# Designs tried in a protein design chat: VH-VL binders against ABC transporter G family member 3 (ABCG3). Part 11

Target 1, 243 residues: ABC transporter G family member 3 (ABCG3), of Arabidopsis thaliana (Mouse-ear cress) (q9zuu9r114to356)
Amino acid sequence: IAWKDLTVTMKGKRKYSDKVVKSSNGYAFPGTMTVIMGPAKSGKSTLLRALAGRLPPSAKMYGEVFVNGSKSHMPYGSYGFVERETQLIGSLTVREFLYYSALLQLPGFLFQKRSVVEDAIQAMSLSDYANKLIGGHCYMKGLRSGERRRVSIARELVMRPHILFIDEPLYHLDSVSALLMMVTLKKLASMGCTLVFTIYQSSTEVFGLFDRICLLSNGNTLFFGETLACLQHFSNAGFPCPI

## First folded at step 18 (VH-VL)

Design f4 (from m1 with heavy chain N52S, light chain Q95L)
Fold by OpenDDE, fold request of step 22:
Structure f4 (fold): chain C 243 residues (1-243), chain A 127 residues (1-127), chain B 113 residues (1-113)
Amino acid sequence: as target 1 above (243 residues)
Amino acid sequence: EVQLQQSGPGLVKPSQTLSLTCAISGDSVSSNSAAWNWIRQSPSRGLEWLGSTYYRSDWYNDYAVSVKGRITINPDTSKNQFSLQLNSVTPEDTAVFYCARESYTDFWSDTYSFDYWGQGTLVTVSS
Amino acid sequence: DIVMTQSPDSLAVSLGERATINCKSSQSVLYSSNNKNYLAWYQQKPGQPPNLLIYWASTRESGVPDRFSGSGSGTDFTLTISSLQAEDVAVYYCLQYYSDPFTFGPGTKVEIK
């Protein structure tokens, strides 16, 4: 996926400038992990949505998004998008929840659907939780936030998208859960899934897992490139990398 | 290479149970990448899928509605084979029965349909 | 259930000539997410089990001669033998594996004229 001179404007909003994303350029290679990093209201979520074709009707996008060199829109199911806040069905086990998703969305025999579900569970490091009740705020023995987040990602992964967009996968996660998430996603990328996601900030350890970084501030792209190049870029300028 | 070898009687009396076995070589009956199926073929009904057995964290069986209630497909991990039992047979059940493998290669490639078949067994239901 | 139909019931073709078999599904077997048709073609010779020729509507199975080709999408599919050979005399079946249960077409008998 690649984007060129991408600008997103929001109409009718008091709190935001008309231009939420300003002339952003970047790309993500297949099977790699690209992070859009920036503070709150930096435009990172908007950029992610723009790339995924998930902008609200109130938004207008300028520029171009290319998938496999084509300007065509990605067909439904070819990509996944995971919202920052997702609703899970607490009364179901992880396996049941994903299986229902498979039943509703996937073709093939039941064997195929079950196979995909199991692979998704494994891919998201949820094997030990496959038979666990998802639960919720009212359930004392429910899944923790990190596990819940991985379940939400697994739900989209059941569709076997080649590109997976994730908005704030580390939201409200502790350092251990965050690292586990990123390691899990890195492995997923190594399997051939292209990952593009947003984060506020990361530890040095997590940072090292990224292949490419897009740094946003107030809609402006401060940097885009390989992770190591980011450090060098700011170092050469006499500043620490704003990670 | 995967091979399926069928065995069982070719003659069954009405109301009795049809029993066939399919021995697997080159793959495992408990493989996470395969489902093991029974399919029959007759002039009147053509090729008809009957059911499958497979292992994915647990054993599952799927049966065709047309034979549901009369059919049982059982895996035998010790012998690396799976069997077909069809109860209360009638002359309408006369057919050539095939065992077949359905493949699941990996997470991204989806199903490969029926790629390997047994040699077939003609089962005649007659008094 | 998805109902599969084929036409013609039988086909006599001269050696070296093109044979065309049609298959129709009562519902689409195209998956929009991956743009794949869950449709296969099988060749069955007397006394033998069906042999997989084509899967995903147009992908040849390994070892299948290039004279065999599959085309079509959605509900209408075609198996083509560009130059019929003597060994191609058989009954050909289409199969949908898009949804449970798997269903086969009634078959098309191909003979030499």
Scores: ipSAE 0.845, ipTM 0.927, lowest interface PAE 0.5, mean pLDDT 93
Fold by ESMFold2, look of step 21:
Structure f4 (fold): chain C 243 residues (1-243), chain A 127 residues (1-127), chain B 113 residues (1-113)
Amino acid sequence: as target 1 above (243 residues)
Amino acid sequence: EVQLQQSGPGLVKPSQTLSLTCAISGDSVSSNSAAWNWIRQSPSRGLEWLGSTYYRSDWYNDYAVSVKGRITINPDTSKNQFSLQLNSVTPEDTAVFYCARESYTDFWSDTYSFDYWGQGTLVTVSS
Amino acid sequence: DIVMTQSPDSLAVSLGERATINCKSSQSVLYSSNNKNYLAWYQQKPGQPPNLLIYWASTRESGVPDRFSGSGSGTDFTLTISSLQAEDVAVYYCLQYYSDPFTFGPGTKVEIK
């Protein structure tokens, strides 16, 4: 995936006050992790949605998004998108939730659907939780935030996307769970899935796992490049890292 | 090198249980890359998928709605085979029964075929 | 259930001539997300199980002669044998594998005139 001169504005705003993303450029290589970092209101979620073709009707996109060298406007079913907050069905086990999702959404043989679900469980390190209820009833403990987040990602993975967009995969995770999530996502990328996700901020350990970084502030791209180049760029300028 | 060899009686009386076995060589019934299916072929219904058994973290069965409640498919890992039992048969169940393997290559590939088939067993349901 | 129909029921074609077999599904078997038609063609000779010829509506299985070709999309599909050979005498079935229960067409018997 690549983007060129990508600008996003909100419907009905004045020219200089309504740009959420301002002339962003970047790319993500197959099988890599590309992260969009920035503080709240930096435009990172808007950029993510623009790349995925999931902008709301109130937003307008300028510029170009390319997938494998061709323009893409509204890809359907070829990409996965994981929202920041996801509603799960608490009365189902993890395995049941994923399998019923596969049955409803995928064509093909039943064994293939089951196999894709089991591979998604393995890929997201959910094997120990597969037969547990997702949760949401008064007397029984459900999954913790980390496991619930993994289930949300696994559900999109069942669609077998080659590109997976994730809005804040570390949202409300403790530092141990956040590190484990990033290790899991790094392994997932190495298996052939291209990952693009947003992160508000990261620890030093998590930062080292990213392949490429797009830094945003107030809609402006402050840096785009490899993780090592990012460290050198800001270290040479005298700023502390991570940003 | 995968071969499926069927066995079982070819004549069954109405209301009895049809029982067939498919022996596997060159693969394992517990392989996480294969599902083991039964398919029948009759003049009145043509080719009809009946059900499957397979192992993915646990044993699963999928059965066609048309025979659900009458059908049981069981693996036997010690003999490397799987069976079909169809209860309460009628003359409408007369068919050639095939066992067949469906393979799963990897996450990114689609399955599109039953790649290995048994030789077929004609089962006649007649009084 | 997706009902599959085939026409004609039986077809007699002179050796070396074109044979055309049609298959219709009661619902689309095109998955728009991957733009694939979940439609296969099988050949069954007497005393044998079905043998795969075409999958994804138009893709030949390895080892299948070039004279076999598949076309169509959505609900209407065609198997064409461009130059019928003696060994092509068989019954030909379409199969939808889009949704369970997976269903075969009733078959088209192809014979030499």
Scores: ipSAE 0.578, ipTM 0.800, lowest interface PAE 1.8, mean pLDDT 81

## First folded at step 19 (VH-VL)

Design j1 (from f3 with light chain D100E)
Fold by ESMFold2, look of step 20:
Structure j1 (fold): chain C 243 residues (1-243), chain A 127 residues (1-127), chain B 113 residues (1-113)
Amino acid sequence: as target 1 above (243 residues)
Amino acid sequence: EVQLQQSGPGLVKPSQTLSLTCAISGDSVSSNSAAWNWIRQSPSRGLEWLGSTYYRSDWYNDYAVSVKGRITINPDTSKNQFSLQLNSVTPEDTAVFYCARESYPDFWSGTYSFDYWGQGTLVTVSS
Amino acid sequence: DIVMTQSPDSLAVSLGERATINCKSSQSVLYSSNNKNYLAWYQQKPGQPPNLLIYWASTRESGVPDRFSGSGSGTDFTLTISSLQAEDVAVYYCQQYYKEPFTFGPGTKVEIK
């Protein structure tokens, strides 16, 4: 995926158009982890949605987005998109939730549908939780936030997407759960899935796992490049990394 | 090489239970890359899928709506075989019955449909 | 249910000539997300079980001679035998595995003229 001179405007509180993303450029290589980082209101979620073709009706996109060198709409099921917060069905086990998703979305034999479910469970390190109830919104007797987040991602994996967009995969996770999530996502990328996700902040350990960084502030791209180049860029300018 | 060998009676009286067995060589009934199916062939319905048994972290059965409630398919891991039981048979159940393997070789490859079949067993239901 | 039809019901072809069998489904068996047609072809000789020839509409099963080829997409599919041999005399079935219940065509009998 690549984007060139990407500008997104949103219908704001005033009648004038607000520019949320301002002339962003970047790319994500196949099988890599590309992160969009920035503080709140930096435009990172808007950029993610623009790349995925998921902008709300009130938003306008300018510039170009390329997939495999062509300007094309991605077919249904060719990409996954994981929202920051996802409604799960708490009365189902993890395996049941994923299986019913496969039944509704995939053609083919029932055996094949069960096989993709088991593969998603294994890919997201959910084997120990597969027969446990997801639980309700308050998580009283169900999965913790880290496991719930992994289930949300696993549901999108059932469609076997080549590109997976994730809005804040570390949202509401403690430091141990956040590190486990990033290790799991790095492994998923190494198996051939292209990952593009947003992150508000990261620890030094998590930062080292990213392949490429798109750093945003107030809609402006401050840096785009490899993780090591990001550290060198800000070190050469005499500033600590702004993450 | 995978081979499926069927056994069972060729004549069954109406209202009784039809019972057939399929022995597997060259693969395992508990293989995570295969499902084990029964299919029948008659002049009135042609080729008709009846159901399957397979192992994917647990044992599962899937049955065709037309025979659901009368059919049971059981694996036997110790003998590496699977069976068909069809209750309350009528003359309309007269057919050649086949066991067949449904293949799912790799995580990303998908299924080939039915790649290996048993030799077939003609089952006649008559009084 | 997806209804499968085949034409012709019977076909007589001289040795070494091309045989063409058509299959039509009542709705599309193409899954756009992977661009695969969930259609298979089987050969059945008298007294024998069906043998898988083609899956994914055009992919030959291992051990199937090169003279067998499948084509088509969506609802219209064709099995072609490029140079009919004596051992190719059989009934040929198409089968969809896109949506339950999985259904077979009525068959096309291929004979030598």
Scores: ipSAE 0.304, ipTM 0.653, lowest interface PAE 3.9, mean pLDDT 80
Fold by OpenDDE, look of step 20:
Structure j1 (fold): chain C 243 residues (1-243), chain A 127 residues (1-127), chain B 113 residues (1-113)
Amino acid sequence: as target 1 above (243 residues)
Amino acid sequence: EVQLQQSGPGLVKPSQTLSLTCAISGDSVSSNSAAWNWIRQSPSRGLEWLGSTYYRSDWYNDYAVSVKGRITINPDTSKNQFSLQLNSVTPEDTAVFYCARESYPDFWSGTYSFDYWGQGTLVTVSS
Amino acid sequence: DIVMTQSPDSLAVSLGERATINCKSSQSVLYSSNNKNYLAWYQQKPGQPPNLLIYWASTRESGVPDRFSGSGSGTDFTLTISSLQAEDVAVYYCQQYYKEPFTFGPGTKVEIK
């Protein structure tokens, strides 16, 4: 996936400008992890949605998004999108939840093989939790936030998308859970999935797992390139890396 | 190298149970990158998939509707083999039965179809 | 169930000549998620089990000679033997593994003219 001079405007979103994303350029190679990083209201979620073709109707997009070198619509099942906040059914086990989710998402013929659910469970390191109740408001004990987030991602994986967009996978995760999430996603990438996701901030350890970084600030792209080049980029400019 | 060796009787009386075994070498019946299948072939019905057994953190079975209710495919991890049981057989069940490995090496793509086959076993249903 | 058909039922081709076998599925076996066709070709000789030749419609199995090629997408597929050899006399089957039950074509018998 690649984007060129991508600008997104949303009326009423900002006081002085309707531009939420300003002339952003970048790309993500197959089987790699590309992170869109920036502070709150930097435009990172908007950029992610723009790339996924999931902008709200109130938004206008300028520029170009390329998939496999062409301007094409991503077909159903070819990509997944995980929202920052997803609704889970607490009364179901992880396996049950994914099973029902798969029934709703997959054509009936593809769901005939139950391994689809198990593959998603394994891919997101949820094997030990497959029979555990998800839990929630009505339950005293349930899955932790990191596990819940992984279940949300697993829900999208039943379609076996080649591109996965994730908005804030580390949202409300502790350092340990965050690292586990990134390691899990890194494994997905190594298997050929293209991952594009947004984060507010990360530890140095997590940072090192990214292949490429798009740094956004107030809609502007401050940096795009390889993760290792990021520190050098800012160092050369006489500034600390804003990570 | 993966090899499948079939064994079992070639003659079964009507209403009895057909039983075959497929011994696996070079792979594991509990492999998470394979599924183990039974397929039969007859002049009247051609090649017909009957069902599969596979392990994905748990054991699963998929059966063809045409034989569902009569068929059981069971893995045996101790012997690294899997078996076929077909109950209440009729002359229409006469066929060459094959065990086959369904390769599953790619998470994103799923099955790669049947890459290794047993030698086949002719099972004749006759009184 | 997905019904598989093949044409012709039998084919006689001279040695060194091209053999073409067609296969059709009653519904598309192309999965939009990965843009792959869940279609395989098998070669079966008398007294032997089917031998996998092609998977994903066009990918040759390891050890399969280059003269074998698969093409097509969606519902229409073709197996081509560019130069028929004596050892290629067999029955060829297409098979979909897009959904269960997995189904096979009726087969095409290839003989030497």
Scores: ipSAE 0.480, ipTM 0.797, lowest interface PAE 1.4, mean pLDDT 91

Design j4 (from f3 with heavy chain S103T S109T)
Fold by OpenDDE, look of step 21:
Structure j4 (fold): chain C 243 residues (1-243), chain A 127 residues (1-127), chain B 113 residues (1-113)
Amino acid sequence: as target 1 above (243 residues)
Amino acid sequence: EVQLQQSGPGLVKPSQTLSLTCAISGDSVSSNSAAWNWIRQSPSRGLEWLGSTYYRSDWYNDYAVSVKGRITINPDTSKNQFSLQLNSVTPEDTAVFYCARETYPDFWTGTYSFDYWGQGTLVTVSS
Amino acid sequence: DIVMTQSPDSLAVSLGERATINCKSSQSVLYSSNNKNYLAWYQQKPGQPPNLLIYWASTRESGVPDRFSGSGSGTDFTLTISSLQAEDVAVYYCQQYYKDPFTFGPGTKVEIK
């Protein structure tokens, strides 16, 4: 996936400008992890949605998004998108929920027969939780936030997308859960899935797992490139990398 | 090299149980990159998939509707084989039975065919 | 269930000539997410099990001669033997693995004219 001079405008989003993303350029190679990083209201979620073709109707997008060198829309099932906040069915087990989701998403197609759910469970390191009730948002009554997030991602993996967009996979996760999430995603990438996701901030350890970084601030791309190059870029300027 | 070796009786009486075994070499019955299937062939019904057994962090069985309720496919990890049991057979069940490996190379590709087959076993249902 | 059909039922071709077998599925076996056709071709000789020739509609299995080729997409597929050899006398089957249950075509018998 690649984007060129991507500008997104949304009316009423900003006090002085309707431009939420300003002339952003970048790309993500197959089987790699590309992170869009920035503070709140930096435009990172908007950029992610723009890349996924999921901007709201009120938004206007300028520039170009390329998938495999073409401007064609991604076909159904070729990509997944995980929202920052995803509603799960608390009364179901992880396996039941994913099975139900699979049935809804795969009408008339059996990609990997009944094992498709198990594959997703395993891919997201949810094997120990397969038979556990998802529960509510209370950690004492159900899955923790990190596990819930992984379930949300697993739901999208049922379709076996080649590109996975994830908005804020580390949202409200502690350092341990965050690292586990990133290691899990890294494994997905190594299996050939292209991952593009947004992050507010990360630990140094998590940061090191990224292949490329798109750093946004107030809609501007401050940096795009390899993770190591980012460190060098800011180091040369006398600033620590905004991790 | 993967090899499938079938064994079992070639004659079964009506209402009895057909039993076949497929021994695997060069692969594991619990491989997460394969599924193990039974297929039969007859002049009247052609090639017909009957069912499969496979391991994906747990054991799964899929059966054709046409034989569901009568068929059981069981893996045996200790012997690295899988078996077919078909209950209450009738002359209509007469066929050449094949075991076959269904390839499951990776997470993204999925199944793409039956690449290895057993030698086949003619099973005749007759009184 | 997806029903597979083949044409012709039998084909007699001279040695060295092209043999063409058609297969049709009652439903599309093309998956939009990966743009792959879940269609395979098999060769079966008397007294032997089917032998995989082509998968993904056009990819040859290892060891399969290059005279065998598969084409088509969606619901219509073709197996072509560019130059029929004596050892190619067999029954050929198409098979879909898009949806359970996997189903096979009725077969096409290829003979030497």
Scores: ipSAE 0.525, ipTM 0.813, lowest interface PAE 1.2, mean pLDDT 91
Fold by ESMFold2, look of step 21:
Structure j4 (fold): chain C 243 residues (1-243), chain A 127 residues (1-127), chain B 113 residues (1-113)
Amino acid sequence: as target 1 above (243 residues)
Amino acid sequence: EVQLQQSGPGLVKPSQTLSLTCAISGDSVSSNSAAWNWIRQSPSRGLEWLGSTYYRSDWYNDYAVSVKGRITINPDTSKNQFSLQLNSVTPEDTAVFYCARETYPDFWTGTYSFDYWGQGTLVTVSS
Amino acid sequence: DIVMTQSPDSLAVSLGERATINCKSSQSVLYSSNNKNYLAWYQQKPGQPPNLLIYWASTRESGVPDRFSGSGSGTDFTLTISSLQAEDVAVYYCQQYYKDPFTFGPGTKVEIK
């Protein structure tokens, strides 16, 4: 996936509109994870949605998005998109929730549907939780935030997306859960899934796991490149890393 | 190379139980990458999928609606076989019965059809 | 249930000539999300079980000669034998594996003129 001179504006109440993303350029290599970082209101979620073709009707996109050198056309199911807030069904076990999702949405043999669910459970490190109730209103029986987040990603993974877009995978996670999530996502990328996700802020330990970084501020791309190049770029210029 | 070898009687009386066995070589009945199916072929119904057994963290069975309630498919891991039992047979159940393998090579590819078949067993239901 | 039909019921073709078999499904077997048609073709010679030729409508199984090709999408599919050989005399079946129950066509018998 690549983008060139990508600009997004939002519909205003007056004739003037604000540019939320301003002439952004970047790319994500197949099987890698690319992070879009920035402070609140930097445009990172808007950029993510623009790349996925999921902008709201109130937004207009200029510029181009390419998938493997072709214009941006991603059929539903060829990519996954994980929202910050995902509705889970607490009365189901993890395995049941994923299997019901597969049964409802996928064609093919029932063996295939069962198999992709079991592989998704393994890929998201959910094997120990597969037969547990998801919960949500239960004080003692519900999954913790980290496991719930991994279940929401696993649900999208069942559709076998080539590209997975994740809005804030680390949101509301403690530092240990955040590190586990990033290790899990890096492993998932190495298995052939292209990952593009947003984060607000990362620890030094988590930062070291990213393959490629797109830094945004006020809609502007401050840096795009490999993690090591990011550190060297700001160090050579005499500024602290803005992350 | 995967081979499926069928065995069982070729004549069954009405209202009794048809019982067939499919022996597997070159693969395992408990393989996470395969499902084990029974299919029959008759002049009146043509080729008809009956059901399957497979293992993915647990054993599962899927049966065709047309025979549900009369059919049981059981794996036997010690002999590397799987069986078909069809209860309360009628002359309309007369057919050539095949066992067949369905393969799941990986997550991205998924399953795609029946790649290996047994030799077939003609089962006649008559008095 | 998805009903599969085939035409013609029987086909006689001279050696070395093209044989064309059509298959229709009562519902689309194309999954737009992955752009794959969940359709297979089988060859059944007398006294033998069916043998898989083609899956995903156009992908040839390993060891199947290049003269066999599949085409079509959605509800209409074609198996083509570009240059009929003596060993190709058989009954050919299409099968959908899009939706349970996984149904087969009635077959097309291919003979030499």
Scores: ipSAE 0.557, ipTM 0.789, lowest interface PAE 1.7, mean pLDDT 81

